# VH-VL binders against L-cysteine S-thiosulfotransferase subunit SoxA (soxA): the designs that were tried, part 8

Target 1, 259 residues: L-cysteine S-thiosulfotransferase subunit SoxA (soxA), of Chlorobaculum tepidum (q8kdm7)
Amino acid sequence: EVNYQALVDADVKAFQGFFRKEFPDVKLEDFGNGVYALDEDARKQWKEMEEFPPYELDVEAGKALFNKPFANGKSLASCFPNGGAVRGMYPYFDEKRKEVVTLEMAINECRVANGEKPYAWEKGDIARVSAYIASISRGQKVDVKVKSKAAYDAYMKGKKFFYAKRGQLNMSCSGCHMEYAGRHLRAEIISPALGHTTHFPVFRSKWGEIGTLHRRYAGCSNNIGAKPFAPQSEEYRDLEFFQTVMSNGLKYNGPASRK

## First folded at step 21 (VH-VL)

Design f5 (from e1 with light chain N26D)
Fold by OpenDDE, look of step 23:
Structure f5 (fold): chain C 259 residues (1-259), chain A 121 residues (1-121), chain B 108 residues (1-108)
Amino acid sequence: as target 1 above (259 residues)
Amino acid sequence: QLQLQESGPGLVKPSETLSLTCTVSGGSISDEWYYWGWIRQPPGKGLEWIGRIYYEGYTYYNPSLKSRVTISVDTSKNQFSLKLSSVTAADTAVYYCARTPYTSSGFFDYWGQGTLVTVSS
Amino acid sequence: SYVLTQPPSVSVAPGQTARITCGGNDIGSRSVHWYQQPPGQAPVVVVYYDDDRPSGIPERFSGSNSGNTATLTISRVEAGDEAVYYCQVWDSSSKHYVFGGGTKLTVL
């Protein structure tokens, strides 16, 4: 029998090894801070901003939403264990549904299951709730398992997506976030791919608001002249699954502020 | 209660374009948790998926029909539509509109009653 | 393209158990859904995600999925169960909702 977890573990080792080699002075755990792990000046400014983080009000709003009663008397809090500190549980591969389930998907699934309207994806209340969950989950270790063939297939789809060249610029996620990691591209320092998923949702200065990982994925697609996929599409969920697996061992540190 | 209803001409001439509309009531087509799609069934035969659409315009089509199929949504009318160009007798079928959850492994949980479209000269 | 294979017909006596198979390569790695289509009616999902049952569907309907075969089991078959049953999956590789050919269940 194929040990799929072992295969994935080997990939994780190689992936993280790449970044350790490229950035020998960066601690593994610091990759979750993106470009702030690479640029000391940027990090200092970021730290100052973090004294009063721009996402603070969103976290508070998210908390309110998380506990807001549905019409049936339940709430999002009723759907999640550990008081909602479940960031580390997502994403996971649902062995029954044979698909990757993200935190945002789980949030809306809970709402729909309880007769409420789903949140719009990418921003707004979905991001606020996600931010709250992330905030109370800080410090949890990324530990995504890939044990079944079906899970491995999803993982491999995410992996394939990550390395596949797309768009008018014919670039892949890896083409930027591995090959150009730490380098300036379009006047911005490209973040290393390692740790990408640990700190979402993020308040981006570019957005002027908080948004989800899949919003960022869509943005990246646009940046390379590729048509974005729908938020929480199979493509993006698999990508999130792969990238999160690649960050196994890091700590969740969301929500966060980014440029 | 959610209801889907197909509408359109029951007769289309060969080489013309089959056009159908699905009107959704009791729910919003803009609901972020669902795809909307079309499935057809030739007389006495099985089910064939045609395509799906998300309210934001994302579509997937049956590869065998992709070149001839266009699915669109009108959120203001709470409708989505099917256009199948260059029809032949092989396109004679009962056409169903249906809803499927916004999951990758989704199933069709609500169906219209179906409408027969006959391709004949 | 991914293909699902069903027997064209299955016959059972009332009160007996009907088993309808759906064959597909490594179908156990997919989530299988089953639809019941009575004559002249639209299909209705009777089993989804291999073995889940929608509200309103009798417990007589159950499903399993492993290896290369999914199975819809209808216990204590009634005359009203006579219909065509379809299995369905999502094929992520081709981005295609795939239906089986359908199985006509005849209650003798």
Scores: ipSAE 0.905, ipTM 0.942, lowest interface PAE 0.6, mean pLDDT 96
Fold by ESMFold2, fold request of step 24:
Structure f5 (fold): chain C 259 residues (1-259), chain A 121 residues (1-121), chain B 108 residues (1-108)
Amino acid sequence: as target 1 above (259 residues)
Amino acid sequence: QLQLQESGPGLVKPSETLSLTCTVSGGSISDEWYYWGWIRQPPGKGLEWIGRIYYEGYTYYNPSLKSRVTISVDTSKNQFSLKLSSVTAADTAVYYCARTPYTSSGFFDYWGQGTLVTVSS
Amino acid sequence: SYVLTQPPSVSVAPGQTARITCGGNDIGSRSVHWYQQPPGQAPVVVVYYDDDRPSGIPERFSGSNSGNTATLTISRVEAGDEAVYYCQVWDSSSKHYVFGGGTKLTVL
């Protein structure tokens, strides 16, 4: 019998080892802070923002949405254990359905199962609910399991996606976020891939609003001239699964503010 | 209750384009939790998936048909459509529209009644 | 392209158990769905995600999936169960839904 978790754990060690060599002065736990772990001036600005975060109202709205009764008298709170402090449970591989389940997928699944209209996937109320759940889950450790062949197949699809070159610029997630991590592009610092998923959803100054990880995936695809996949598609859910596994051992720290 | 209904010409000449419309009632095609698909069945034969669409325009097509198939959505009419170009007698089939949950490992939970399209000269 | 193999037909006497197989390489790592198609009618899902049953489908319909074989089991077969049964999976490698060839259940 193959020990799929051991194969994945070896990949995690190699992936995190790359970043520890590239950024020897950054603590492993700080990679969840993205570029703020790499740049002292950006980190200082970010810490000042966190005293009065731009996503503060989104978290408050997310809490209200999380507790708002459905027509049937239940709420999103009815679907999630631990009072909604569940960010650390996602993403996971559902062995029954043989697919990755993200937090956003679980939010809309709860709504549909209770006769409610699903939220739009990339931004708006789904990002507000996700922000609330993330805010009450801060400090939960990333510990994504890959224990079956089907889970490993999903992990490998995400890995293949992450390293595959695509788009008009013939670039990959790894090219930007491993090879060029920490370098400047258009007055922005390219964030390291390690810890990417731990801090979503994010309020980006560029967006002027809170948004989801998969909104960011679409933006990165557009930047390299690749057609984005659908939000919460199998491709993007498997990518999130791979990326989050690569961050095993870090802490969830969303929501966050980003440029 | 949700209902799907196929419509379009029942006879198409070889080399022309087969065009069908699926009208959705009792629900919205602009739904983030569903894909909308086409499946066909030649007389006396098995089911063959043609393609699916998410209402924002994202499509997947059966690789064997991909070069000839287009699926599109008209949200204002709550409809989605199938076009299959350059048809031959081999494209004679009952054509079904169907819905599947927004999961990759999903199943087709609602089907139209089907409409026979015959390709002959 | 991923292939699902079903026997063309299965015959059972009323009250007996019918077993309809769906063969595929490592199909146990996939979710399998089963459809019933009575003559002249559209298919209706009777089992999904290997062994779940929609509301309104009798408990006599059950499913299993492991290794290279998924099985639809119909216990206490009735004349009204006479139909063609299809298995189906999603194949992410080729990005399409794959149906088996269908199995005609004949109730003797």
Scores: ipSAE 0.771, ipTM 0.890, lowest interface PAE 1.3, mean pLDDT 92
Fold by OpenDDE, look of step 21:
Structure f5 (fold): chain C 259 residues (1-259), chain A 121 residues (1-121), chain B 108 residues (1-108)
Amino acid sequence: as target 1 above (259 residues)
Amino acid sequence: QLQLQESGPGLVKPSETLSLTCTVSGGSISDEWYYWGWIRQPPGKGLEWIGRIYYEGYTYYNPSLKSRVTISVDTSKNQFSLKLSSVTAADTAVYYCARTPYTSSGFFDYWGQGTLVTVSS
Amino acid sequence: SYVLTQPPSVSVAPGQTARITCGGNDIGSRSVHWYQQPPGQAPVVVVYYDDDRPSGIPERFSGSNSGNTATLTISRVEAGDEAVYYCQVWDSSSKHYVFGGGTKLTVL
């Protein structure tokens, strides 16, 4: 019998080893801070912002939404254990449905199951609720399991996506976030791929608002001249699954502010 | 309750374009939790998936039909449409519009009644 | 392309149990759905996610999926169960909804 978890663990070791070698002065846990782990000036500015984080109001709004009663008297709080501190439970591979379930998907599933309209993806209320959950889940370790063949297949699809060249620029996620990690591209430092998923949702200055990981994925696609996939598509869910697995052992530290 | 209804010509000449519209009532095609698609069934034969669309315009098509198929959505009318170009007798079938959850492992939970389209000169 | 294989026909006497198989490479790693299509009607899902049953579908309908075979089981078959049954999966590699060839269930 194939030990799929062992295969994945080996991948994680190699992946994290790559970044430890490229950035020997960066602590493993600090990769969750993205470019702020690499640039001291940017880090200082970020720390100042974190005194009054731009996502603070979104977290509060998310809390309100999380506890807001549905028409049937239940709420999002009724769908999640541990008082809603469930960031570390997602993403996971659902062995029943044979697909990756993300936090945002679970939120809307709860709403739909209770007769409510799903939130729009990428931004707005979905990001606010996600931000609240992330905030109360800070410090949880990333520990995504890949045990079954079906889960491994999803993992491999995410992996394939991460390394596949796409778009007019013929670039892959790895092409930027591994090969050009720490380098400047258009006056911006490219973040290392390690830790990408630990701090979402994020308030980006570019957006002027809080948004989800899949919103960022779509943006990256546009940057390389590739057609984006739909938010919470199988493609992006598998990608999130792979990237999160690669960050196993790091701590969740969302929500966060980014440029 | 949700209802899907196919509409369009029941007769199409060879080499022409088959055009159908699905009108959705009792629900919104802009609901983020669903795909919308087309499935056909030749007389006395099995089911064949044609394609699906998300309300934002994302599409997937049957690879065998991809070059001839276009699915579009009109959120203002709560409709989505099918165009199949260069039809032949092999395209004669009952055409169904259907809904499927916005999941990877989706099934079709609501169907139209189907409309027969015959390709004949 | 991924292929689902069903027997073309199954016959059972009233009150007996019908089993309709759906074969596919490693189908147990996929979620299988089953549809009932009476003559001249649109298909209706009777089992989804291998063994879940929609509201309104009798408990006589059940499903299983493992290895290379999914099975729809219809216990205590009635005359009204006579229909063509289709299995279906989503193939993520080819991005294709795949249907089996269908099985005609005849109630003797």
Scores: ipSAE 0.916, ipTM 0.948, lowest interface PAE 0.6, mean pLDDT 96

Design f5 (from e1 with light chain N26D)
Fold by OpenDDE, fold request of step 24:
Formats: structure tokens, sequence, C-alpha cells
Structure f5 (fold): chain C 259 residues (1-259), chain A 121 residues (1-121), chain B 108 residues (1-108)
């Protein structure tokens, strides 16, 4: 019997090893801070911003949404254990459905199952609820498991996506976030891929609002001249699955502010 | 009380384009939790998936039909459509429109009653 | 392309148990759905995600999936169960909804 977890663990070790070698002065747990772990000036500014985080109101709004009763008397709170502190449970591979389930998918699935209209993806209420969940889940250890063949297949699809060149620029996620990590591209420091998924959703100054990881994925696709996939598509869920696995051992630290 | 209803000509000449519309009532095609698809069934034969669309325009098609198939959505009319070009007798079938959850493992939970399209000269 | 294989027909007497198989390479790693299609009607989901039943579907309908075979089991078969049954999966590699060839269930 193939030990898929062992295969994945080896990948994680290699992946994290790459970044530890590339950035020897950055502690493993700090990779979740993205470019702020790499640039002292940016970090200083970020810390100042964190005195009054731009996502604070979104977290509060998310809390309200999380507890808002559905027409049937239930709420999102009724769908999730641990008082909603479930960021560390996602993403996971659903062995019954044979697919990756993300936090955002779970949120809308709960709503739909209870007769409510799903939130729009990428931004707005979905991001606010996600932000609240992330906030009360801070410090949880990233520990995504890949145990079955089916889960491993999903993992491998995410991995393949991560390394595949796409778009007019013929670039991959790895092409930027590994090869160009810490370097300037279009006057922006490229974040290392390690820790990408630990801090979402994020309030991006560029957006002027809070948004989800898959919104960021779509943006990255646009940046390289590739057609984005739909939010919460199998492609992006698998990508999230892979990237989160690669961040095993880090701590969730969302929501966060980013440029 | 979601309902799907196929509409379009029941007869199409060879080499012409088959065109069908699915009208959705009791629900919105703009709901983020669903795909909308077409499935056909030749007389006395099994089911064949043709394609699906997300309300934002994302499509997947059956590889064997991809070159001839176009699925589109009109959110203002709460409709989605199928165009199949260069039809032959092999395209004679009952055509169903159907809904499937926005999940990857998807199953079709709601179907139209189906409409027979015959390709004949 | 991924292929699902079903027997063309299964016959059972009323009150007996019908088992309809759906074969596919490593189908146990996929989620299998089953449809019932009475003559002249559209298909209806009777089992989804291998072994879940939609509301309104009798408990007589059950499913299993492991290895290379998924099975739809219909216990205490009734005359009204006579229909063609299809299994279906999503093939992620080819991005294709794949149906089996269908099995005609005849109630003797």
Amino acid sequence: as target 1 above (259 residues)
Amino acid sequence: QLQLQESGPGLVKPSETLSLTCTVSGGSISDEWYYWGWIRQPPGKGLEWIGRIYYEGYTYYNPSLKSRVTISVDTSKNQFSLKLSSVTAADTAVYYCARTPYTSSGFFDYWGQGTLVTVSS
Amino acid sequence: SYVLTQPPSVSVAPGQTARITCGGNDIGSRSVHWYQQPPGQAPVVVVYYDDDRPSGIPERFSGSNSGNTATLTISRVEAGDEAVYYCQVWDSSSKHYVFGGGTKLTVL
C-alpha cells in the first residue's frame, strides 16, 4: 500500500527547505507574513497599520453575519463546530465527495443547505465571514492531511497547477513565487509561496476591500495574461489544497492586510 | 419548485445548427452554487453529457463535441442555450437541460422534461 | 477517456433484491451517482455520493462503491422500479461527466 502522506510529507520538506535556503534569516513561522517577512521597511509600515487593521470592521461584520439567523432559525454558527474557530479544518479533502472543500465553499454550502442564497464569491460577505472565522482561529497550526489516493490525486492536480506555465507571459505560480521570490516585479516584491494560504482573507490596499484567496488567484492569472478560473473551481480548490499542505507546520494568521 | 424547460425546433436539417434554449423558473441561474448543463439521449440509447456553463460564462464541453458545441447564458432572461453546429443524423436525440451543484463531483439534481430534436433532410 | 460499464439488463421478481453494477477503473476513488429513468421520462437521482439518498427516495435504494465497482441495490423490488438505471461520475482529468451505458431493470 502506497503511503501517500509520506510522499506529501517529503514534498513539504523539500518545498519548505527551498525557502529556508533562499531566506535563511526568515523564521519558518514568519513566512505567513509574506513580503513583510522579507522587507524591514514594509514590515514597519505594516506593523503600524496593524494598530488599526483595515480588516477590523470586516471581522466585526463577519461575526454578525456568522450569527445572523437564517429564515429557518439556524445560522452559520450552527454549521460549524468549535464556536466557528474552524480555519484549521480547511481546506480538506472530502473522502465522500472526492473533492477539496474550502472554507468559503463550506460557508455557502451551509447557506444553501439552509435555504439561503449563497454569498457571491471572492469578496463581500463571503470574505467577511471568512475573516471572522480566520480571526478566531489565529494560531491554529496548519495541518492538512493527504491520506487517500483520491486526496493525493487532488493534491497532485494542485501541484501540477502550481508549477505549470500559463498565459501570455508563460509563467507559473512557482515561476514568480519561487524563482522570483523576494525580487521586484513591477515595483512589487514578489512574496514567497510558502505561507500563501495562512493569512486569508486579506484586505488589499489595491482592492480597497477584503477578498479571498481565490480572488487573489484570479488576479495572478490576469497578471500573467491567463484566463482566470472560476472562484472555488476545482482548479483553484486543488491549488489551495496543495499550497496549504506546503505550509503545514505554519500557523494561521488571518485575516491580514496586504498591498 | 425549480423547473427547467427546453425549447427549440424539433427538426433540423443536416449540416445546420441545432439551437435550444433552457428556461429556468423557480430559481436563478445566477445563483453561485450551480452549474447548468445539457445532456442528450439518442433514441433507445444512453445518456451523453454535452456541456455545462456557469452563469459568469465559464464552460466545459464534452471533448467529442467541443468543436461543434456552444453553450451560453442569458442571466436577464434566466436562460441558457445550446448550439450544436454541423449536425448529422447521429445528433438526433432527446435533449435535456439540467442543473448540477457547483461542486466538482457534481450530479444533476434537476432536469427538464427533454425535447426531441430530429435531424432529417 | 474514462469509461463506466453497466450490464445491459437485470431481471428480478417482485420482492427480490436487484443489484446493478457500475464498473470503472478505480471507481472507488470517485463519487458515483445513480439515476432512474422510467420510460419516456427524464432521469431522476436516486443515489448520490455513492450511498446518499435524496429526500423522497425510498430506503430500498442504496449504493456502495469500492475498488473498481459501484453497486446500486434495490431491495424489495416493485413493479414501479422498472426503468433504466445509469451510473455517473465526474472525471476530473478530462473534465467530463461520464455516464454508464445504462441497465434496464425488468421486474418479472
Scores: ipSAE 0.934, ipTM 0.960, lowest interface PAE 0.5, mean pLDDT 96
Fold by ESMFold2, look of step 23:
Parts: structure tokens; C-alpha cells; sequence
Structure f5 (fold): chain C 259 residues (1-259), chain A 121 residues (1-121), chain B 108 residues (1-108)
């Protein structure tokens, strides 16, 4: 029988090895900090900002939403174990539904199953709930499993997406976030792909608000002249799955603030 | 309770465009947890999926029909529609609208009653 | 493109068990859904995600899926179960919901 986890573990080793070679002074665990792992001035400003983080109110609101009773008397807390400290359980491949389940999918599935209207996918209350869950899950290990053929197929679709060139500029996630990682693109330093998914949701100064990983995916697509996929589509969930597998061994550290 | 109702002409001439509307009641088409789809069934034959739409405009179509099919949504009327161009007698069928969860491996949990569309001169 | 194969008909005496198969290459790696379509009516889902049952569907409807075959099982068959039954999957490579050809259950 094929050992799919072993195939994936070899990919993880190669992927992380690329970044360790490119950034030999950066510890593996620090790749979850994005540009702050690479640039001392950005890191200093970030540490000062963390005294009063811009997402602090979003975490507070997320906690309130997490515990707010539904019409049926249950709440989001009814759907999640460990008091909601579950960031480390997501994303995962659901062997029954044969699909990747993200934290945001699980949040809206809980609401729909209890007769509530789902949240909008990219920002607003879903990002606030996700931020709360991330904040109480800090330090949980990234350890995404790929054990079945179906899970491996989803992983490979995400991998293919990550390396495929798209849009009018004919660029890929890997072109920017591996080949160009650490270089300047006008006012920005391009973050390494390793650790991208560990710190979402993020409050971005460019957004003026907290937002989800899939909002960032849509933004990247627009920047290269590619039409975004639907938020939480199979394509973006498989991309998140691949990216998170590549970060196995890191720790979840969201929510975060970013430029 | 959610209900889906097909409407449109029951008779369409060959080479013309078949046009149907599905009206959603007891729920919103602007729901982030659902896709909205069309399925057809020629008399005495099996079910054939035509396509689906997410209310923001994202679509997938059956590859065998893709060149002739357009699905669209009108959120202000809580409706979605089907247009199938260049029809022939082979397009005679009962047309159903249906809903499926926003999952990859979804199933159609609510169906309309269906409407027969006959393609004949 | 992905193909699902069903027998065209199955006949079972009242009170007995009907088994309706759905064949496909490695169908066990997919989620299978089953629909009942009584004569002149719209289809109704009776089993989803291989073996889950919607509220209101009798427990005598059940499903299984492994290898190259998924099976809908209807125990203690009643005359009211007479219908055409369809299996369905999602094929990610072609972005296509695939239905089987249907199996007519006749209750003798």
C-alpha cells in the first residue's frame, strides 16, 4: 500500500530545506512571523505594536460571538471541543466527505446546522471568531496529516495550484513567496511561503480591519491579474491544506498584525 | 420552509434558447453555505447535471453542455436562471432546480417540482 | 470522464432486503449520495456521504461504500419503496456532478 504521509513528509523536508538554505539565520519557528523574521526594523515596530495590538478588540468581539446563544440555545462553543482551543485541528481532510475542512468552514457549518445564517467568508464576524480561536490556541503544533489517497489528491491539487503560473503577469505563489522571498517589491518585503498559514486571521493596515487567509488569496490573485476563486472554494481550501502541511512542525501563532 | 419553483415556457423551437427561472422562497439565494443548480431528466431517462452557481457569480457547468449553457443569479428577486442555447429535440426534458451545500462533495438536498420543456417545431 | 454504473432493475418481495449497487473506479475514495425518485415526482435524497440518513428517512435505508462499489440497502421493503434510485458523486477533475443511470426497484 502507498504510504502517502511519507511522500508528503519528504516534500515538507525539501520545502523547508529550501528556506533554511535561503535564510540560514532564521530559526524554523520564526518563519511563522513572516517579514518580521527577516527585517529587524519591521520586527521592532511589530513588537511595540503588540503592546496594544490592532486586533485586540476583534479577539474580544470574537469571544462574545463564540459564546453568543443561537435561537436554539446552543452557541459556537457547542460545536468545538477544548473550549474552542482548536486552531491546531484545522485544516484537516474529512475522510467521510472527501474534502478539506478549514476552521472557517467549520464555524459556518456549526451555524447552519443550528439554524443560524452563515457569516460572510472573508472578513467581519467570521474573522473575529477565528481570531478568538487562534488567540486561545497559540503554541499548538502544526501537524496536518495526509493518510489516504483522497487526502493526498487534495494535497496534490493544492501543490499544483501553489506552483502554477496564473493571470496576466504569469506568476505563481511559489514565484513570489519562494523565488522572490525576502526581496523588495517597492514598499514591501515579500514574505517567505513557509509559515504563511500559521498566523491568520490578520489585521492588515492595508485593510484597516481583520481578515481571513482566503481574503489574502483573493488579493494576491488580483495583484497578478488573475480572477479569484470563490472564498472557501475547493481550490482555496486545497491550497490552504498544502500550505499548512508545508508548515508542519511550526506552531500556530495567530491572530497577527501585518502591513 | 425552503421551496424552489421552476418557471418558464414549456415549449421551445429548435435552434432557439431555452430559458428558465427558479424562484427561491423560505430562504435566501445570497446564502454563503449553498450552491444553486440545474438538473434535467429526458422522459424515461436518467438525471443529468447541467451546472451550478454561487450567488456571487461563480459557476461550474457540465462539460458536455458548457458551450451552450449560462446560469445567472438575480439576488434582488431571490432567483437564479438557466439559459440553454441552440436547442434540439435531445434537450426535451423535465428541468429541476436544486440546492447543494457549499462543500466539494455535496448532494442536492432540496429540489423543485420540475418543469417539462419540450423542444418541437 | 468519471462513470457510475447501476443495474437497470432490481426486484424484491415485500419484507425482504433490496441491495442496489453503484460501481465506479475507486468509488470508495469518493462520497456517494443516493436519491429516491417515485413515479412522477422529484428526487429525494435518502442517503448522503455514503451512510448518513436525512431526518425523516426510515432507518431501514442504509448505505455502504468501499473499493469499487457503493451499495444502497433497503431492508423490510414496502410497496411504497417502489421507485427509481440514483447514486451520485462529485468529480473534482472535471468539476462535474455525476449520476448513475438509475435502478428501478420493483416490489413484487
Amino acid sequence: as target 1 above (259 residues)
Amino acid sequence: QLQLQESGPGLVKPSETLSLTCTVSGGSISDEWYYWGWIRQPPGKGLEWIGRIYYEGYTYYNPSLKSRVTISVDTSKNQFSLKLSSVTAADTAVYYCARTPYTSSGFFDYWGQGTLVTVSS
Amino acid sequence: SYVLTQPPSVSVAPGQTARITCGGNDIGSRSVHWYQQPPGQAPVVVVYYDDDRPSGIPERFSGSNSGNTATLTISRVEAGDEAVYYCQVWDSSSKHYVFGGGTKLTVL
Scores: ipSAE 0.767, ipTM 0.890, lowest interface PAE 1.3, mean pLDDT 92

